# Ledger of designs, part 2: miniprotein binders against Mucin-6 (MUC6)

Target 1, 185 residues: Mucin-6 (MUC6), of Homo sapiens (Human) (q6w4x9r395to579)
Amino acid sequence: GHCSLEGGSFVTTFDARPYRFHGTCTYILLQSPQLPEDGALMAVYDKSGVSHSETSLVAVVYLSRQDKIVISQDEVVTNNGEAKWLPYKTRNITVFRQTSTHLQMATSFGLELVVQLRPIFQAYVTVGPQFRGQTRGLCGNFNGDTTDDFTTSMGIAEGTASLFVDSWRAGNCPAALERETDPCS

## First folded at step 4 (miniprotein)

Design xg9 (from xg1 with E23L K26E P35E L37F)
Fold by OpenDDE base, second read of step 5:
Structure xg9 (fold): chain B 185 residues (1-185), chain A 85 residues (1-85)
Amino acid sequence: as target 1 above (185 residues)
Amino acid sequence: SMKRIRVYIEVEGDPEKIEEAALKIEEIAKELGVEVFVFVREEDGKTVVVILVEGDEEKVKEFVERVREILKELGAKVEVEEEEL
């Protein structure tokens, strides 16, 4: 399964459903029982301009009972709040610089993350086949059916992206705005 | 125009050979002028190779074809999932 966060406000689910939203909150991208230590992947969005439509991804956060890794445009921060020199390696996670503009988070449990730092902060999430039908969040449920990707945190299928995205907020933030997806983006 | 392709491959075979294949894949990418990210991991007794590739459409297509051939030469069972963006 491949999930992408591109162009600042575009998301493509594991089931290859594209959608767009504008929000300024932290959202659950991926939650699954397949992630060890109650792990979850989150996306942080912030304002990139003056209008409500000017929002962008600014950080990706992996959080578990044992690890907290924050990948932002400027730094990688771990559990103790300190910026780490790369490569950073834990028990089952390695973060390293793939290229001058890309970071990679590799894991031993079937999660891979590539983060493009510049010129646009973008993220690419890959999960193994063991995650099929067992994922939740903005990346969808990875069951091969695009029509139910907008399943909320409460298990309700929504027809629009805004309510779906809002249900996965990790904090008290403004409501997301739905926009049409540009397939050329 | 840039084309992005995600390739998810499950391979049953010699891990060492697969690692070698990964290196070759990177070399092909350089040759073709495409940007690639290759992940190799073990999952449920299978070696999984995940490739993210970005470049010109024709070059990406050629890349995928050459990658398939490399994997076939390994004599491994290959299951491929492709996503075009």
Scores: ipSAE 0.006, ipTM 0.221, lowest interface PAE 10.3, mean pLDDT 82
Fold by ESMFold2-Fast, scan of step 7:
Structure xg9 (fold): chain B 185 residues (1-185), chain A 85 residues (1-85)
Amino acid sequence: as target 1 above (185 residues)
Amino acid sequence: SMKRIRVYIEVEGDPEKIEEAALKIEEIAKELGVEVFVFVREEDGKTVVVILVEGDEEKVKEFVERVREILKELGAKVEVEEEEL
């Protein structure tokens, strides 16, 4: 299956359901029992436009008990806060420059991430068939049915993206204070 | 201290009560300047909340102590593992 984060604010799930992402926090993109050491792939979004409604992808994070690999729009790759020269290899993960504008994170456990650095920061997630029906997060549940792709962290299938997206929020969020003071809320 | 650590906290208990504590946990992390990530998963018919925190050793240890007390008051079962970064 294939999931994409494109145009700064658009997401297409593993079951090919497109939606627009609006948010300024760290969100769980993919969580699965197929990921070792309680691994999770996460996406960081921040303000990018003239208005507060415009957000864009600024980093992708792979987090597990041992690793916190961050690939940022500034072309910096870190693991556990330490900058790494490419190619960077751990026991199960290799991060390398695929092209002059693309980085790839390859894993031994069926997850592959390709990040476009320029002209716009975008991410493409590929998972092997072992992940079918075993995924949770912004990329959907990978069960072949788009009608339940907006399944929240509480297991409820929503008809709209807004409640779905908010349910997959993870991490400290500077934008949480902004949301509390937002005149439209 | 300049030493950084990561702590993995696995929480089992009433998911509704744990959810109510999440906002307090985030405020403690902000106060102490540590990074916190919270995941929810279902395992063997139980809801498990995973809290991963990282930062300066002194601040992370204070975070873990304060969070453990909050979760203990809620009757939650807490397992903790520490790793050096």
Scores: ipSAE 0.147, ipTM 0.588, lowest interface PAE 5.4, mean pLDDT 77

Design xk1 (from sD7 with T43R R47E)
Fold by OpenDDE base, second read of step 5:
Structure xk1 (fold): chain B 185 residues (1-185), chain A 83 residues (1-83)
Amino acid sequence: as target 1 above (185 residues)
Amino acid sequence: DPLEEAKKLIEEALRLAKEGNPEKAIELVIEAIKIAAENNLPRVIWEALLVAYEIALRTGREDLLERIIKALEEAIKILEEQG
């Protein structure tokens, strides 16, 4: 399964359902029992302009009971809050520089993350077949059915992206907006 | 233990690079690559490459990557000879 976060506010689920939203919060991208130590992949969005529709991805966070890895445009920060030179290695995770503009997080448990740092901060999530039907979050449920991708954290199918996205907030943030605005915002 | 030796060299390389000596750092990486190749440790070679790349980019010494490429070419030959 492949999930992408592109263009600042666009998401394509594991089931290849595209949608967009505008929010300034941290959201759960991927949660699954297949991730060890209660692991979860999260996306941090922030304002990129003056309008409410100008939001963009600013960081990706992997968080488990054992590891915290924050990948932003300028640095990789780990558990102790220290920016690290790459490669950074844990028991099951390796973060390394793939190209001058791309970082990769490789894992031993079937999760791969590629992050484009410039010119636009974007993220690409790949999970193995063992994750089929066992994923939750903004990346969907990876069951081959696009119609139920907007399943909330409470297990309820929503008809709008905004309500779906809001249900996966990792903190107390403003509600997401579902507006068809400039794709470059 | 060649594995441990190579890893120590890589660690030292990172330290030297952070201290502002990328040239010496790259030399240690090259040495690590050689040890790894001679002992059929391809994973260590991969790790060494990742470190070398990071050093080059962080220090602005991408010119040093040419030395790494040459070291890799030699390493491949060594690995092939081992069969």
Scores: ipSAE 0.557, ipTM 0.813, lowest interface PAE 0.7, mean pLDDT 93

Design xk8 (from sD7 with K7R T43L R47E)
Fold by OpenDDE base, look of step 6:
Structure xk8 (fold): chain B 185 residues (1-185), chain A 83 residues (1-83)
Amino acid sequence: as target 1 above (185 residues)
Amino acid sequence: DPLEEARKLIEEALRLAKEGNPEKAIELVIEAIKIAAENNLPLVIWEALLVAYEIALRTGREDLLERIIKALEEAIKILEEQG
C-alpha cells in the first residue's frame, strides 16, 4: 500500500483515493496493530500563507512507546529533542539520507517512509501486505475499497474529507476545510 | 573485534566531520569499509556508505564521494573473493 502527502494539502490513501484538505494540526496518518509498541505515523500541517487555504505539510512524526522521530525540512529530531546527523538508528528503525532532497525511514516491521524535503515538503508512506485491512488514519484502511476510506477514528464512514480528517486530529486544533484553491504554494 | 573497530571508525568520522574535517572523516570511513570487507561485514559497509553520504552533503564536499566509490569497488572485490 502506498499513501502520499503531496502538493501541500493533497492526500492519496493506500487504496488510491485522492482528496485534499486544509488544516493546521497534527493528524494521525497511520495506526495499525502491525506497528510495534503502539506505533503511529503522524503528519504536522501548518499555515504557509495568510489565507485558510494556504496550508502545507511541515513535518512527519513517528511515535511509539519507545521512539519519537520528527522529520522536518531542516532536521531530524529524536526523543530527547536532539537534532541528529544521519543515519539515525533505533532497534528497528533507520532514518537515512536517500538523496540531497530526500530522506528515508526504513523499518523492520514493514513500514517505509520517504520524505521529500525540497522544493516541497512531501511524504510517501509504504506498508507491506500484512497491513491490509489493518490500517487507520488519513491514509485509509487499505482494504481495496475507496468508498470507506473516510472512516473516522470512531469507525464511522464520512462523506466529506474535512470531517474525516478532523476525527484524526492529534490535539485541539481548528477544523479542517475543503477548498478547491491552490494549496500552500 | 573488527566489527567494533569499524563502527568506532564510523563514529569518529562523524565527529570529525561535525568538527569541520570532512577529509579526515572520509579517510576513516574508507578504513572502516576496508576492515568490514576483509571481515565479511557487508552491513557495516552499508552503514559506512550512508555516513559518507551524510558527511559529503552536510559539508558540501560531494567530491569526496569519489574516494568512497573507489573504496567500495575494492570492497566488493574482496567480498567476492571470499565467496
Scores: ipSAE 0.596, ipTM 0.828, lowest interface PAE 0.7, mean pLDDT 93

Design xt12 (from xt0 with K14W R21E E72R)
Fold by OpenDDE base, second read of step 5:
Structure xt12 (fold): chain B 185 residues (1-185), chain A 98 residues (1-98)
Amino acid sequence: as target 1 above (185 residues)
Amino acid sequence: GSAEEIRKLVEEAWKHLEEAERLFEEAKRLAEEGNLEEAERLLKESVKHLDEAIRLLKEAARLAGDERLTERLLFLAIELALLIYRVRELEEEIEREE
């Protein structure tokens, strides 16, 4: 399964459903029992302009009981809040520079993350087949059905992206701007 | 707003975050020990600090204007979000055990 965060506000789910939203929060991209130690992948969005429609991805975070990895445009920050030199390796995770503009987070448990740093901060999430039907978050449920990708954190299927996306907020929205979602991107 | 005012807000927010984190860790420990009542109490207190940190962060962001958050503000926002996430997860765990 491949999930992409592109163009600042566009998401394509594991089931290949594209949608658009504008938000300035941290969102859960991926939760799954297949992630060890209660792992979760999150996306951080921030304002990139004056209008509510000017939002962009600014960081990706992997969080578990053992690891905290923040990948931003300029830094990779780990558990202790310190920027690390690459490659950075933990027990199950390796973060390394793939290209001059791309970082990769490789794992031993079937999750891979590629982050394009420039010119646009974008992220690409890949999960193994063992994750089928066992994912939740903005990347969807990876069950081959696009019609139920907008399932909220409460298990309710939404018709539009707005309530869906909002339900997956990790809990912090630094800007009190109106959010907009477009399910037909 | 002034840069100095923003800095002060951020610093205060960090203090609240740190306290929230301390309380969370203690709550987590207590929960693991089976003291769910006290754990829940501490989590509530943690949340209060988180709420204050968030308020301060929002104010800082407002004062910063339409510009993208500075690195410091961004990291603060991220840390707050992550802690909120952890708090919620623990709350749910406690609730399931009750």
Scores: ipSAE 0.339, ipTM 0.700, lowest interface PAE 1.5, mean pLDDT 89

Design xt9 (from xt0 with E67L E71R)
Fold by ESMFold2-Fast, scan of step 7:
Parts: structure tokens; C-alpha cells; sequence
Structure xt9 (fold): chain B 185 residues (1-185), chain A 98 residues (1-98)
């Protein structure tokens, strides 16, 4: 299955349901029991430099018990807080430059990530058939039915994207990134 | 200037992040040993440090002129979010065992 994060604010789920993303936080893109060592793929969104009202993808993160790989729009790749020279290899993950404008994270467990760096930072997630019906997060549940693609972290299928997206924030997001003057005003 | 103020806030936030991480790792070890009460206590202390780091990052972001975070602020925000995620997972695990 294929999930895309494109144009700064558009998401297409594994079941091909498109929606527009809003928000400025770290979000859980993909969780699955098929990911080893409590693995999760996450997407980081911030305000766009083009417009105050737009949000855009600024980093993608793969987190597991052993690895904390961050790929940023600035072409910086880190693992566990240390900058890495490409190609970067671990036992199960390789990060390398696929083209002059694309980085790829290949894994041994059926997950592939391709990141477009220019002209717009974008991400493309590919998962093998073993993930069918076993995914959670912004990329949907990969069950072949688009009507329940907005299943929240609490297991509730929503008809609209807003509650769905908010439910997949990675813990308590730093509200500072939204630059609120008074959280109660 | 604002740049110097931002640097000081970021360094203070990093210190709170490292203390939160230390407390989290100790809480995880205690939970694995079955000492759930002490694990919960350390997780609460970890959360206090995370909340302070978030407050400092919030102030740093407010002082930043651009809508986009600098690389350093972005990576700090990511580190905080990831540790918060792990703390939440461990909290839920402990609650299920109780």
C-alpha cells in the first residue's frame, strides 16, 4: 500500500482517501504491530514560510526502541540525535540518496519511505501486504474500505478529518509551535 | 537581543529534556522490575521537566521572527514530542498492569 504527504498539506491514505491536513505538531503517521521494537512513523508539520494560514511538512521521523531517525526539510538526517553521513546503515534500515532531490529509507520489515527535498518537502510511504488491516495513524487502516479511514486513536470512525487528525498528535504537542498568546483566550 | 535570549531558553529547555529522559529511563527500568508505584512517581517527575521544556520552547518560538522554526528549535521540538509519546505509552502500560 501507498500513502502520500504532498503539497505541504495534502494526505492520501493507504486506501486512497484524500484529505487536507491542518495543524502544527508532530503526528503519528503509521503504527503497526508489523513494525519491530515498538516502531512508529511520524510526520512533523509547521507553518508554511509562504503563508501564515498554510501548514507544511517539515520533517519525518522513524522511532523505535533502537532508532530515532529524523529526516528534515533542511536535508539533515540524524539518528538518536547525531547527524549521519549518507548512506547510513543500521541492521534493518538504510537511508540513502535516491536522486539529487530524493532521500530513501529502506527497511527489512516491509516499510519504505521516500522523501522529496526539492522543490517542496514531501513524503511517500510504501508498506508491504503484511500490513493490510494492521495500520493505524494518519495513513489510515489499510483495510480496503475508505469509509473508516478516519479512525481516531480511540478507535472511533469519524466522517471528517479534523477530529481524526487531532487524535493522532504524538503525545502532548508543544503548543508553542502554534504561537498562541493565551491558551484560554 | 532576541537571538541571545532564544539561545538561553533553548539551552535551559535542553537541560530539562535531558533530566526528563533520565527519569523516563529509570521509570522504564523500575516498571520492568515490577515496581509500578515508583515508576509512576518518576514518570510524573519526568512530565514536570517536559512541561518546563515545552514552556521554554514556547517562549523561544514566540521570540523567533519567522513562522518556521530554526533547525535547532525544530529538532528540540521533535525530541520533546518523541519523549512525551514514550512517556504516554509507558503510563498506559503501567495502568493496564494495575
Amino acid sequence: as target 1 above (185 residues)
Amino acid sequence: GSAEEIRKLVEEAKKHLEEARRLFEEAKRLAEEGNLEEAERLLKESVKHLDEAIRLLKEAARLAGDLRLTRELLFLAIELALLIYRVRELEEEIEREE
Scores: ipSAE 0.426, ipTM 0.737, lowest interface PAE 2.2, mean pLDDT 81
Fold by OpenDDE base, second read of step 5:
Structure xt9 (fold): chain B 185 residues (1-185), chain A 98 residues (1-98)
Amino acid sequence: as target 1 above (185 residues)
Amino acid sequence: GSAEEIRKLVEEAKKHLEEARRLFEEAKRLAEEGNLEEAERLLKESVKHLDEAIRLLKEAARLAGDLRLTRELLFLAIELALLIYRVRELEEEIEREE
């Protein structure tokens, strides 16, 4: 499954469902029992301008009981705020520079993350087949059905992206705003 | 605000975060064991610590001018965010089982 966070406010789920939102919070991007040590992948969005529509992805975060990794445009931060030189390697995770503009987080448990640093901060999540039907968060449930991708954290199917996204909010943040997506964007 | 004041706030926030985490983990274990009443009690206490951590972090951020100004503040905020989510998730699970 492939999930993408592009253009600052666009998301395409593992099931290829595109949607758009504007929010300035941290969201659960991927949660699954297949992630070891209660692992979770999160997306941090912040204001990129003065208007409510000017929001963008500013960091991707992987947190577990064993690993804490924050990938931002300028640095990789681990161990509660320490910047690390690349490549950074733990027992199950390696973060390294893939290209001049891309970082990659490789894991031994079927999760791959590619982050485009410039010109736009974007992220691409890939999970193995073992994750089918076992994912939750903004990237959807990876069950091959696009119609149920907007299932909230409480298991409720929503018709709008805003309520869906808000359900996966990590922390106390303002409600997200929904906008229609252009699949070609 | 002064750097020293910010450091104090951050350290205090960390203490509350750790306590909240401890309480959450214990609550989770109890819930898994079927002791929902005690689990719920501990979660309420966890939330109190989380709220205090958030308050302190916000104050630190205000004094610093921006959460992004310090790596430590950013990381702490993210850790808090995840724990808040986990706590809410467990609360919902307990409520469904009651």
Scores: ipSAE 0.444, ipTM 0.771, lowest interface PAE 1.0, mean pLDDT 90

## First folded at step 6 (miniprotein; from xb21 with K30R)

Design yb2
Fold by OpenDDE base, look of step 8:
Structure yb2 (fold): chain B 185 residues (1-185), chain A 112 residues (1-112)
Amino acid sequence: as target 1 above (185 residues)
Amino acid sequence: DIREEVKKLLEEARKLIEEAKKAGDEEAVRLLELAVRTLEEALKTGDPERISYALLFVSMALITAAEKLGDPKAVELLLKAQELLRKALEENNPELIKEAIKLIKEAAELLG
């Protein structure tokens, strides 16, 4: 399964459902029992301009009981708040630079993350087949059905992205704005 | 040139992967294979910068292996290689890349 966060406000789920939202919060992208140590992948969005519609991805966070790995748009990689020199390895996670503009986080448990730093901060999430039907968050449920990707954290299927996205907020922050736009357009 | 030296290094790395497989060290296999793939992709571009990043990754992978095997000499060589690669990136100096490759190869041979 492949999930992408592109163009600052576009998301394509594991099931290939595209949607757009504008929010300034931390959101759960991926949660699954397949992630060890209660692991979760999260995305941090912030304002990129003066208008409410000017929002962008500014960091990706992998959080578990053992690690808090943050990859930010300023190319700083931290674990548990400490800056780490790349390539960096901890137990079952490796973070390394592929190119001048791309970082990768590889894991031993079937999660891969590629981060494009420039010109737009973007992220690409890949999970192995063992994750099929066992994912939740903004990246969807990876069950081959696009119609139920907007399932909230409470297990309710929503018809619009805004309520879906808001349900996956990791903290108290403003409500997201929705726009139905194909990220590939 | 750098490309030829990288190809030689890849051969050594592949040997280490096979040895790791025989030893049943799944972690080493995964890490080394990822590093090798990264270096192979970098080699296709011929970009010294990308190659340098990949070599840093290879070095890290080999350090992990060297630590498990208790080979401090290999670790030392690889740490020096990383230093050279970082300098190469800063100065855009291909000669430093070549020197780093030599050290990485030497370390790989020690581990093999």
Scores: ipSAE 0.621, ipTM 0.839, lowest interface PAE 0.7, mean pLDDT 93
Fold by ESMFold2, look of step 8:
Structure yb2 (fold): chain B 185 residues (1-185), chain A 112 residues (1-112)
Amino acid sequence: as target 1 above (185 residues)
Amino acid sequence: DIREEVKKLLEEARKLIEEAKKAGDEEAVRLLELAVRTLEEALKTGDPERISYALLFVSMALITAAEKLGDPKAVELLLKAQELLRKALEENNPELIKEAIKLIKEAAELLG
């Protein structure tokens, strides 16, 4: 299973459903019982500076009871607020550089994250087959059915990306705005 | 040249993985297996930058093992290798990569 965050505002779910949105918030990208210690992967979006309504991905966060790993577009990696030299490890997570522009977070529990730092901050999430049907968040539910990928945090299937995305906000922030709801619907 | 030296290092690292499995050292197995896979993938590209970052990761995995075994000479060699790799990346100097590989291989031999 692959989920991608590309071009600053585009998402492709584990079931290959594309959408875009704009918002200034932290969003839950992936939750699953397969992630230990109540783990979750989150994505942070902020204004791009091009227009008031345009936003782009600025950080990816892995949060659990043990760790809060932040990978940001300023190319700094922190765990629990402390800056880390790469390569960096915990018992079940390793973060290392592939190149000057790409880094990887690998885990023992089937989650893998590759972050492109430049020229555009992008993220690529890979999960093993044990995650099938057991994910929720902006990356969808990974059940092979694109018709219910826009399932909200309350379990309601929505017809628009905007309502779906807003339901996965992880903080106090304005509702997302979008130019286009679903280019492939 | 660098490719042949990396292949020799990979052989030593695979032997250490088997030793770590016999010792029940799950952390060393996890780190070394991932580091070996990363270096193998970097080698396929032939890109000195990718190889250098993968070698930094291999060095970290070996330091973790060396600290558990209490082998300060191996740790010293691996820290020096990491210094050389960071300098190689800054200067685009493949000769420093070759020097680092020699130190990493020496450290791997001390651990096995």
Scores: ipSAE 0.463, ipTM 0.807, lowest interface PAE 2.5, mean pLDDT 86

## First folded at step 8 (miniprotein)

Design lc7 (from zc33 with L10I E34Q V58L)
Fold by ESMFold2, look of step 11:
Structure lc7 (fold): chain B 185 residues (1-185), chain A 112 residues (1-112)
Amino acid sequence: as target 1 above (185 residues)
Amino acid sequence: DIREEVKKLIEEARKLIEEAKKAGDLQAVRLLFQAVWTLIEALKTGDPEKISEALLKLSEALIEAAEKLGDPEAVEKLLEAQELLRKALEENNPELIKEAIKLIKEAAELLG
């Protein structure tokens, strides 16, 4: 299964459902029982222009009970905030430079992340077939049915991307709907 | 009865997620999101075994929060709830699940 985070804040889910959103927050991108130590992949979005509708991906975070790996435009930062030279390896995870513009995080548990650092920050998530029907977050539920890919963190299927995305906020930030209707925030 | 009590517990966990977001505690948010989703999926099945496993996961997340806040009463309630849930799974005894839910709710109120 493939999930992508591309320029203009576009997302394509594991079930190939495309959507776009405008928010500045950290969001749960992927959680699954298949990720060890209650792992989660998170996406960090920030303002990229003068309006609320100009947001872009600025970092991807993998977080579990054992590991914290932050991949941003200029650095990879781990558990204690120390920037690491690549390749970086733990028991289950290897982060390495795939090309001059792309990093790859390979894992032993069926998750692969490719991050494009330049010219714009983009991310591509691949999961093995063992993840089918067992994912949650902005990448959807990977069950082959696009009608429920916008399932919120409370298990409610929504018809709009904004309510779905807002439910997956993991950081201290205003709800996306409030920012879309309140220019001062 | 168990179904309705689990729904109430999910709403309480939602409030705790919002508090964790405000505190900047990504670890707590991660654990609570996973626990809530697990409970919701278990509730859809109606399977007491799945509900018990999900409640164990929620209890684990809440113990971590209770230890961080230094609330030994909440920790004691959650540890007792976990013992009841493990016993409920072994004995197939739904009354123990109801008792565990009560303890988890009491602990969540102490933490909120």
Scores: ipSAE 0.641, ipTM 0.812, lowest interface PAE 1.4, mean pLDDT 84
Fold by OpenDDE base, look of step 11:
Structure lc7 (fold): chain B 185 residues (1-185), chain A 112 residues (1-112)
Amino acid sequence: as target 1 above (185 residues)
Amino acid sequence: DIREEVKKLIEEARKLIEEAKKAGDLQAVRLLFQAVWTLIEALKTGDPEKISEALLKLSEALIEAAEKLGDPEAVEKLLEAQELLRKALEENNPELIKEAIKLIKEAAELLG
């Protein structure tokens, strides 16, 4: 399964459903029982302009009982608040520079993350087949059905992206917007 | 009915999630989201075993929260609930599940 966060506010789920939103919060991208130590992948969005529709991805966070890895737009990789040099290795996670503009987080448990740092901060999430039907968050449920991708954190299928996205907020943030009037990208 | 009691418990957990968000506690949010999700999925099956396992997961998440907040009463209730759930799994006794849910709910209310 491939999930992409592109263009500042565009998301394509594991089931290849595209949608857009404008929010300034931390959201759950991926939760799954296949992630060890209760791991979760999160996305941090912030304002990129003056309008409410000018929002963009600014960081990706992997958070588990053992690790907190933050990949930010400033090319800073941190674990538990400490800056780390690349390549950075934990028990089952490695973060390294893939190209001059891309960082990669490789894992031993079937999760891969590629982050484009410039010119636009973008993220690409890949999960193995063992994750099929066992994912939740903004990347969807990876079950081959696009119609139920907007399942909320409370297990309710939503018809709009905004309500879906809001349900996966990890912080106390304003509601997300669906309408794109002036995108940053 | 176990299903109805679990639904009520989910609502209590939802409140705690909101509180965790306000507190900026990403760890708590992560754990509670996962636990609630697992519980919801277990409810869909109606399998007492799956429900019990999910409740154990929720209890664990709440224990961590209770410890962080310094509420030993909540911790005690949750530990007792876990014991009941383990027994429920061993004995296939739905009454023990109901008792566990009650304790978990009480603990959740203490934390809210």
Scores: ipSAE 0.663, ipTM 0.853, lowest interface PAE 0.7, mean pLDDT 92

